# VHH binders against Probable tRNA-dihydrouridine synthase (dus), part 26

Target 1, 316 residues: Probable tRNA-dihydrouridine synthase (dus), of Aquifex aeolicus (o67533)
Amino acid sequence: MNFKKGEVILAPMASYTHSAFRRLCRRLGADRTYTELISAVGVLRNGIPMKLAYFTEEERPIHIQVFGSNPEEIAQASVVIAKELKPDFIDINFGCSVPKVLRNKAAGYMLQCPPLMGEVVKETVEALKPYGIPVSAKIRLGFEKDEVERIVEELQKAGVSLIAIHARTAKQGFSGKALWHRIKEAKKVASVPIIGSGDVKSWRDIERMFEETECDGVMVGRAALSNPWIFKEFKEKRDIEVGLKERMDFILEELSMMTEYMSREKACAEIKSQIVQILKGVPNSRELKTYIVHAENCKELVKRIEEAKERELLYA
Below, E stands for the ipSAE of ESMFold2; O stands for the ipSAE of OpenDDE; V2 stands for 0.75 times the mean of E and O plus 0.25 times the DockQ between their complexes.

## First folded at step 10 (VHH; framework vhh_8fcz_2)

Design x2 (from x1 with S52D E53P; at its last look DockQ between E and O 0.94; V2 from the best seeds 0.00; counts 0 for: pae E 2.2 > 2)
Fold by OpenDDE, look of step 10:
Structure x2 (fold): chain B 316 residues (1-316), chain A 121 residues (1-121)
Amino acid sequence: as target 1 above (316 residues)
Amino acid sequence: QVQLVESGGGLVQPGGSLRLSCAASGFTFSDTWMNWVRQPPGKGLEWVSGIDPSGGSTKYAKSVEGRFTIIRDNDKKMVYLQMTSLKTEDTAVYYCAKDSPGLTQPWFDYEGQGTQVTVSS
């Protein structure tokens, strides 16, 4: 196991944490990365979705995240991934609460049955033994009822090596306040490292989570989208003011990197969501956001991003 | 409204055969990947088989490969699952499921009540 206590980790986020973004966050000080959630059935039916699974050495240690509803399927898909891509971890998603996922009895739905979660982990751990790849899990406190201690114990019994806890129930989604004290309680019954997650909005929150919960790592999600420099802020223990120019440069670099594993046209389409996120850190950027996102093609998009850079110079 | 109606389930002996049918409506059938999924007692949902829109490509779970055959009729908007050499572990409620539109990964939309398949001596 290559996990080090005190790590600050980029959380897996669907549609955002692709290779380019992960690399950039690593460069800014993220200690570990996760892929977006990958369907076990998808892997078995269609092969490994490389858009989601593609990664470089710079992104290591990397967790390839898999979700499903069936222990055997998840284990089989994990083996396919392990054999072909040799990640540092296979991570099982037990936290996604998107309705479509839940309807498929997958991910966060499985929080209703900790024994089944254990079975998934057990089978996956066994299947991955020949490859020497450990299994981690990302969980919530429970589906509707908080049962985080029971869940942690079940996963440990099954052979999990690392657990990330989002301190909300699946039913809560992203509403309400994350219950950090529950992470602390989970840590008390855990024999494996615990990563805390939920409502981490600043580098100070990262420190606070370490202090309050005694977790072994902190996972940063949404805050990293609008402020990927949060990792650097934490490393340097200071606020970093990032202007529009720097944010646009970040986007341009990300876009360039994205072309390594997708077409330029697709990259330009997908990067728009990131532009929306990163501009949340810029005051009064609503009009600018709209202007950039409505670009008709890649050339226009890049042009408008460049214009945005120049705009800051005019107001400086 | 998407409708998927399964039929053809029943009680069979191990080694027996059964053919399931699914009638689809309410969406562009000929453009949609179709699947069979099943839920064994006390277990989670399991993908069984899939067929691409044209019917030219079929996929199977390892557990059923070589025993089950999925076919579709786009004119009739039907999907079938021919099951042979049935085993006790094949006992489940079987659902016809379409891929959800707009997703980069296979998500299943299943609206029907399913059809019960019981394999028992």
Scores: ipSAE 0.679, ipTM 0.882, lowest interface PAE 0.7, mean pLDDT 94
Fold by ESMFold2, look of step 10:
Structure x2 (fold): chain B 316 residues (1-316), chain A 121 residues (1-121)
Amino acid sequence: as target 1 above (316 residues)
Amino acid sequence: QVQLVESGGGLVQPGGSLRLSCAASGFTFSDTWMNWVRQPPGKGLEWVSGIDPSGGSTKYAKSVEGRFTIIRDNDKKMVYLQMTSLKTEDTAVYYCAKDSPGLTQPWFDYEGQGTQVTVSS
């Protein structure tokens, strides 16, 4: 499952890109998916967290994303995952910079030391040779200052097979705007495929990123949460109107799939955040969101979702 | 307020032994995994060992297994790391850490300044 130029990819997003959501996005045209980030120490101390790592064959090509602060830990955890689950890639997260990650000196914290990033990739590539599983990396432009060309050079020298770049620094978080021209500059020094990411909000933005950066693929993050149809929109080169009924059907199917790897009660609790996201595309939905997500139990939650579907039918 | 106070570090020769202590307060100690993590010079954090709330399950990084022992005393709210057969590679600042509550993966909360362990001839 080699990378093909022109792919549009579902970004890894903690708490959101579990197996069910990835499968549904694949069905809607996403070309590649990533698990949520998985702690290397968590794998070594507690074993593979199957809720996070679970995937089905229809999700391939799949990257299982690992993060940590230590090259040996990341490489060892990657071997444990590779032996058990045989993903298409092990992906190393060097981009996440939320406060808890930075306090643990992990992921985006390592952007402060490109040679350490190279060491992580090199050790992981070497450890995975017996399994034939390549290593990819997801990075930002740098920690505080943009060093993206240096980072790309360190990673490809270390043997990385694919790099996704969110065109902001770690210090920016999500502030400011993504600097797409920096992805283009990274592409000029790259000898491996480059996936562009950051501020992709519509299928037209996907086209614009390909044109402006000459990247090999485009990664869609937050926009896919409110509009998973963005992948189909890009494939068909048109806006797709998706009403309340279809959005609720998406949620019901997602909920059903989630029970394959978690209890129904846990799935009902976790799906609420996705309900909030998918209803952002529905005009005047604030009251509906509140009504649905404040259900006291799973039976009531499903009932309220079904009621929402029926309201659209009455007013359609 | 969570407090974790490390002590017992120092200078020791290769092959030597040292015991680290961690005094904990401000949380339900007996319900919480406790860990030792370390930061070697010029490197990132490295998980060393963990012990479950009851003390019945202990886990070790491969690099220290067989040489280090983690122990807890729930009555005194203490965690210890017994270190033997020390190597120069064990040189680091050692931190006591608790798991963050309510998460499916370990996230470490460290509150102390750590204790320096230096292994050299």
Scores: ipSAE 0.534, ipTM 0.829, lowest interface PAE 2.2, mean pLDDT 91
ESMFold2 (binder alone), look of step 10: mean pLDDT 82; pTM 0.835

Design x3 (from x1 with L103F; at its last look DockQ between E and O 0.87; V2 from the best seeds 0.00; counts 0 for: pae E 2.3 > 2)
Fold by OpenDDE, look of step 10:
Structure x3 (fold): chain B 316 residues (1-316), chain A 121 residues (1-121)
Amino acid sequence: as target 1 above (316 residues)
Amino acid sequence: QVQLVESGGGLVQPGGSLRLSCAASGFTFSDTWMNWVRQPPGKGLEWVSGISESGGSTKYAKSVEGRFTIIRDNDKKMVYLQMTSLKTEDTAVYYCAKDSPGFTQPWFDYEGQGTQVTVSS
């Protein structure tokens, strides 16, 4: 296993953590990346969704994240992915709490039945043996009831190599506070490395999580969207002021990279959500955000982004 | 309102055959990929088969490939699942499921009550 204690990881986030963003975060100091959620059934029915699964060597070590409801399906899909893409890990998602996913009895829904989670991991581990690819899992504390120790133990018995814990229940979603002390308790019963996650908002939070929970890694999610420099901040142990120009340059670079695995038009459409996120770090940017995201086409979008860069120079 | 009504389930012997039917309403049927999914006792939801909008493409889980056949009638807004060479492991509640619109990955809408298929000696 190639996991090193002390890693700071970019969390998988649907619609955000595609290849371009992952690469940029790696360049800023992220130690490990995860793909967005990939449906096991989707893989089996339609093939590997390369928009979601595409990655470069720069993104390694990379976890391709798979979700589903059926152990056999997940294992089969994982084999397809392993054979074709040879990631560093296959990650099983047991944490997503989006209603549409739960309705399909997948991902976070499975937290209701740790034995089934174990079966998924066991089958996947067994299926991936010929490929030498380890299995990780991303979990929450439980579905509704916190039972993280039981879950961790079940996954370990099944042969999981690494566990990321979002310190909330599935029912909580992203509401309330993450319970970091539960990560600490999970760590006590774990024989595999534990990655802590939840309410990491600054590089200082990363330090605190390591200290308070004794986790082996820290996963950064939403904070990385508005401040991907959080990884650099952590590496350098200092606040980094990132202006509008630099943020827009980040977006332009991301957009350019996105064209490697999607059409420019689609890239321009999707990057708008990232623009909204990255501008959260810029005071009084509401009007600017609205102006940029309402661009009618790619040409106009780029133009407005460039204008935003110039605007900062005028006020500097 | 989307309605999917399954029928045709029952008790059969191993090696037997059964044909399931699904009546669909409340959405543009001919524009929707349709599926059969099943839930075995104590297990999660399992995708069984899918059929494209026109019926020109069909897909099957490996577990049922060669034994099950999915067909659709867009005029009647019906989906069928012909099951042959049934095995005990095919025992499950079977649901007709439509793909959810607007998603890049398969998501299933299965609002019906399902139909019980039991394969037993």
Scores: ipSAE 0.760, ipTM 0.908, lowest interface PAE 0.6, mean pLDDT 94
Fold by ESMFold2, look of step 10:
Structure x3 (fold): chain B 316 residues (1-316), chain A 121 residues (1-121)
Amino acid sequence: as target 1 above (316 residues)
Amino acid sequence: QVQLVESGGGLVQPGGSLRLSCAASGFTFSDTWMNWVRQPPGKGLEWVSGISESGGSTKYAKSVEGRFTIIRDNDKKMVYLQMTSLKTEDTAVYYCAKDSPGFTQPWFDYEGQGTQVTVSS
């Protein structure tokens, strides 16, 4: 286990935290990264989805995140991944609650049954012992009702090594506010490191989360999409001004890295969502976003990004 | 509208055989992976088997490999699960499921009530 108290972590975010983005965030000061969630049944039926699971040594410590509805499936998929890729952790997603996940009785659905969550972790821990790879869990406070202390107790009895807590219930999604005091209460019953998450929007929020909850690490989610520099801001304890040119350079570097594990065409299609996110910090960027993301092909996309760097404002 | 109708369950002794059927309608059947998923008493869902669009690829959970066979008939829009050497642990409600469109990883769409399989002596 290589967790160091005081870490600031890049949260897993579907469609966004592929290898390239994780590497860039590591270079900007993120201490730990997680893959996007990977379906256990998908691994067992189709093999490891390398686009999702690909990582480089620069990204360590890396958690490969798995989700499912069945303890044996999750454990078996975890063994397949551990043998092939040797991540630092296998992480179990118990937080995702989008409609398809809930209809499949997976991930966040299991917050309704803490003993089942414990069973998942126990079976996975036992299955991974021969490989020396610990299990972490990413949870919420509960499904509809907050049960976080009970959940932490079940997971640590099962042998979990690290727990990340998003301080909302699954039913909330991202609505309402994150209840940081519940992370502090979870920390009181925990015998393993606790990472706090939820409503961390600035480097000052990272400091405040550490102070208010006494958690062992802080996880940054959506804020990192529009401001990957948040990690550097925290390390340097200052706001960092990042203009349009530097944001577009970030995108071009990310795009270049993405071709290591996906086709150029796919990379150009997928980078568009990140372009939208990173431009949120640029005033009056709506027309620019539309112009860039409606490029007809990869060559045109790159050209429009380069134009934005040189002139900063273009006609649509 | 999408419909998946399971049938063929029943009570059998250990070592027995059953064949489950699933009638599908309301979607382009031949473009979709089909799966069998089961729910044992007091447990969550458990993936059993899957079959590719053409039937050229079949996949099985470790617990049923060698005992169960998934088959599809695209002309009749049917999928079947031939079960042999049944064990008490195979007792469950069995559901037919299709892969959900628009996802790169399998997500299952369920529609039917399922069919009960009980293996007991």
Scores: ipSAE 0.533, ipTM 0.834, lowest interface PAE 2.3, mean pLDDT 91
ESMFold2 (binder alone), look of step 10: mean pLDDT 81; pTM 0.823

Design x4 (from x1 with S57Y; at its last look DockQ between E and O 0.01; V2 from the best seeds 0.00; counts 0 for: pae O 14.2 > 2, off the site)
Fold by OpenDDE, look of step 10:
Structure x4 (fold): chain B 316 residues (1-316), chain A 121 residues (1-121)
Amino acid sequence: as target 1 above (316 residues)
Amino acid sequence: QVQLVESGGGLVQPGGSLRLSCAASGFTFSDTWMNWVRQPPGKGLEWVSGISESGGYTKYAKSVEGRFTIIRDNDKKMVYLQMTSLKTEDTAVYYCAKDSPGLTQPWFDYEGQGTQVTVSS
């Protein structure tokens, strides 16, 4: 196990935490990365989706995140991934609360049955022994009812090596306030490292979470989308003002990297969501956002991004 | 039938230069984003550089930025990669590749045989 206490981690986020973004966050100081969630069944039927699973050495240590509803399938898919890609961890997603995933009785749905979660982890751990790849889990406090201690204990018995806790229930989704004190309580019963997550919005929140919960790591999600420099801010213990130009440069770099694992057109389409996120950190950027994301093609998109850079220079 | 034919590789000393060429046929070249990719010995395929349809937009991997230049000639249906300040780590088989929308490897449509670039003292 290569986890170190005090790590600040980029959270897995569907549609965002692809290789390019992960790399850039690593460069900015993220200590660890996770892939987007990958369907175990999908892996078995169609092979490893490399758009989701592709990573570079720069992204290590990296967790490839898998979800499913069947312990055997999850274990088998994990073996396929382990064998071919040799990640640092296989991470089992027990936290996603997207309706499509829940309907398939996967991920956060499984929080309703901690014994099943344990079975998944146990089988996966056993299956991965030949490859020497540890298993981590990303959980919530519970499905509807908070039972995080029970869940943590079950996973530990099953052989999990690391647990990330999003301090909300699955039913809660992203609404309401994350209950950090529950992370603290989970930590009390944990023999494995605990990563805290939820409502981390600033580098100060990262510090606060470490202090209040005594967690071993802090996972940053949505805040990293609008401010990937949060990792640098934490490391340097200071606010970093990032202007429009630098943000656009970030996007252009990300776009460039994305072409390593998808078509240019697809990259241009997908990057728009990131543009929306990163512009949240720029005051009065609504019009600019609309202007950029309504580009008709890649050429126009790049042009408009470049124009945005120039705009800042004119007002500097 | 899509055809991509790479050439221009060879043995060169560190610090040297090479110019790779790719001849494309069998598709609307001027409407296609083109890439150079490479496969180092014992490693997977990695993206090197890309160029937009018109050639007005170029991108490079960090590892080659400032050293490599990608150019295209739509009239001749050619893509070029000018490599300078070559390093030993640049040793690889280089392929010209179209974008691939696939979710599985390979990410690029490289139909050619590639051209070997070896940088060694």
Scores: ipSAE 0.000, ipTM 0.214, lowest interface PAE 14.2, mean pLDDT 91
Fold by ESMFold2, look of step 10:
Structure x4 (fold): chain B 316 residues (1-316), chain A 121 residues (1-121)
Amino acid sequence: as target 1 above (316 residues)
Amino acid sequence: QVQLVESGGGLVQPGGSLRLSCAASGFTFSDTWMNWVRQPPGKGLEWVSGISESGGYTKYAKSVEGRFTIIRDNDKKMVYLQMTSLKTEDTAVYYCAKDSPGLTQPWFDYEGQGTQVTVSS
């Protein structure tokens, strides 16, 4: 079991937390990372998707996250992944509530049936026993109604080793407020480590979540997209000012790493969303953002990023 | 508008055979992987079988491999599931589904009411 109390974790975020971003966040102080979610049926039908499952040793401890609607499918896919890649955990996503996932009765849909969640975990734990790889779960408070204590109890009985809780219901998506006190209540019934998540926007929020909930770790989501330095800020207990040049250097390094597991052209297309996010930390960046992301190809994209760096140097 | 219309279900005894049909419209059928999924009573959806765009590659869940055969007819925009050696645990509502466009991994879209298969003595 490679979990240490006090960890600050990079949340899995579809389309964002690929290998390159995880590595850079690890270098900035993130203690643990998760892959984007991977379809169990996709693994069984098409094999392991390298773009989603690729990781390097620098990213350990790493959770490879799977989702599905059927306990046997999830367990089988987990074995395929565990044999080939040997992650530190297989993580089961019970929190995703995007329309297509819910239509397939997967992930967040299962919050309506805690016994089914337990069955998924139990089958996966048993299937992974020969490989010595524990199972973690990422959940929300419930589907529409908050049932988090019942859910935690079901998962513990099923043999889960670690639970991350986003303190919203599946129906909320990201609306409303994350109810941190519900994480504290879940911790009271937990016999496994609990990671708290939801509305962590600054390094000071990380401290507050530890204090208010007594959770064992804190997971940072969207805030890490605009400020990957939040991990270093927490470790050093101070605000860190990061200018345009450093943010663009981050993007260039990330882009270079992405070509290890996807084509250069796909990497250039995908990095644009992260450029949008990281420029949120740069004052008056709206025009710059538009200029950079409207590049017609990789060569032009890199050129515009380099131009931004040079302009800052002249005026900084 | 995507439409998938399943038919061919019914009541059959264990060991029996049944052929399901799915008529598709409203999307580029010949460029799309097609799948059968099923929902047993009181359980979630489970994937049964998939077939590539041309029909050149087929895949099956382990529970049905050797008993079920998926076939497509791109000219008629039809997909079929030939089921043999049926067991009581094959009882479910069966849906045909297409892969969702623009995704890096299969997510299934189904629109029909499904067709009920009941395997009982």
Scores: ipSAE 0.093, ipTM 0.610, lowest interface PAE 6.3, mean pLDDT 88
ESMFold2 (binder alone), look of step 10: mean pLDDT 81; pTM 0.832

Design x5 (from x1 with K98R; at its last look DockQ between E and O 0.88; V2 from the best seeds 0.00; counts 0 for: pae E 2.6 > 2)
Fold by ESMFold2, look of step 10:
Structure x5 (fold): chain B 316 residues (1-316), chain A 121 residues (1-121)
Amino acid sequence: as target 1 above (316 residues)
Amino acid sequence: QVQLVESGGGLVQPGGSLRLSCAASGFTFSDTWMNWVRQPPGKGLEWVSGISESGGSTKYAKSVEGRFTIIRDNDKKMVYLQMTSLKTEDTAVYYCARDSPGLTQPWFDYEGQGTQVTVSS
């Protein structure tokens, strides 16, 4: 009911999909957003990490994404979040497969045991019933072996409301290619909406994923970091040329919004990664990237960003 | 080399008590949170308790609050878990873990084999 077929979604990406970036992507046409992943133990031990969990009404529908290794921890953390913040969904991360996550037997590690994934979802769904907040899941095809149909069936039985599938196994990480045909096979056994993910790099890829997989929504990850306009491109069915000035204005607005939930100095440090991303594809930008990110403080950073805008005017 | 050596486990009846110990070496012990994490039979890891660098803040999972006490001794580089009013659901292998350095959310580094706690009539 809250999900509309045909949505294009901003993927959760640690360090990048904080409130400011989500708001800007919503303004550019993203239909749905997710927070960065939040540790269940972190919530239980330290309280809700507001830097990660902060959102505004403009970002709805919003999924607050939780990860952990234990069904009770994930359910308890989800209740703490739901009571305080009332997101549209609590999302369970079953996809992250970086070595530290696997060593802690969390997230993507659980793909080795679909019944445990089901237990996590079932406990969380039951715990959230008094609050009226549904549970979604973000998964991969399996751990080492593709088991996506079995995983979808386990999650549906457990009461999941929405599944996003990155079409790789956990062992692949980002190696090889996303196997989109496996999303189509998962859709055949699904009784809930399926969001397809993996190797979506352009607005044309969004169209191709809908066509090839018959999925209900398409999730855009890394491509949105270098080209947040991909959402608008899809809505308008055209390439959109974005010059250096507009890219730098995006960064300045993002930086301003970030100070609502972190210190100015923290925001200036963190925005540097986004600056690198958004300058991809700008001709001869290697020296410019280095110049901007080597700023010694916030004042110098903003000054160098403004200087980059002047470079755009010289080429116009 | 980082080392964490757990001890003090054993078989105990419901309602009983045990004190677990963890000897730490190979890192700056006083610079990190220390934790107890357990693995019940056939289940994944679950966090039990944590204690801040100085010992000024202690935190507990809901399931053990009021029954378990975490203690650290920075001079001896030791962490303890005093367990009372034990229940059969507390049966698990207990691991001592430090927070991984350089991360914004808690991730646990494990080095020991853990110590078995069995609560059974």
Scores: ipSAE 0.481, ipTM 0.814, lowest interface PAE 2.6, mean pLDDT 91
Fold by OpenDDE, look of step 10:
Structure x5 (fold): chain B 316 residues (1-316), chain A 121 residues (1-121)
Amino acid sequence: as target 1 above (316 residues)
Amino acid sequence: QVQLVESGGGLVQPGGSLRLSCAASGFTFSDTWMNWVRQPPGKGLEWVSGISESGGSTKYAKSVEGRFTIIRDNDKKMVYLQMTSLKTEDTAVYYCARDSPGLTQPWFDYEGQGTQVTVSS
């Protein structure tokens, strides 16, 4: 296993953590990346969705995240991915709490049955042996009831190599406060490295999580969307002032990279969500956000982004 | 309102055959990829088979490939699953499920009650 204690990891986030964003975060100091969640059934039925699974060497170590409801399906899909893409890890998602996923009895839904989670991991670990690819899991504290110790123990018995814990229940989603002390308790019963996550909003929070929970790694999610420089801030132990120009340059670079694995038109459509996120770090940017994201085509979008860069110069 | 009504389940001996039917309504059937999924006792939902909008493409789980056949009738808004050489491990509640529209990955919409298939000697 190539995991190093003290890593700060970019969390998997649907619609955001594609290859371009992952690369940029790596450049800013993220130690590890995860793909967006990939449907096991999707892989088996349609093949590997390369938009989601595409990655470069720069993104390594990389976890390809898979979700499902059936141990055999997940294992089979994992083998397909392992054979074709040779990631550093296959990660099983047991944490997503999106209703559409739960309705399929997948991901966070499975937290209701730790034995089934164990079966998924066990079968996947066994299936991936020929490829030498370890299995990790991303979990929550439980579905509705907190059972994080039981879950961790079950996964360890099944052969998991690494566990990321979002310190909320599936029912909580992203509401309330993450219970960091539960990560600490999980760590006490864990024989594998534990990655903590939840309510990490600053580089100081990263430090605090390491100190309070004694976790082996910290995963940063939403905070990285509005401030991908959080990784650099942590590495340098200082606040970094990032202006509008630099943020727009980030977006332009991301857009350019996105064209490696999707059409320009699609990239321009998808990047708008990231623009909304990255502008959250800019005071009084509501109007600017609206202006940029309502661009009618790629050419106009780029133009408006460039204009935004110039705007900062006028107010500097 | 989207409706999917399954029928045709029952008790059969190993090696036997069953034909499941699904009646669909409340959505543009001919524009929707259709699936059969099943839930074995104590297990999670398992994808069984899928068929494209036109019926030109069919997909099967490895566990049922060569034994099950999915077909659809767009005029009647029906999906069928012909099951042959049934095994005890095929015991499950079977659901007809459409792909949810607008999603990049297959998400199953199975609103029906399902039909029980029991394979036992």
Scores: ipSAE 0.767, ipTM 0.910, lowest interface PAE 0.6, mean pLDDT 95
ESMFold2 (binder alone), look of step 10: mean pLDDT 81; pTM 0.823

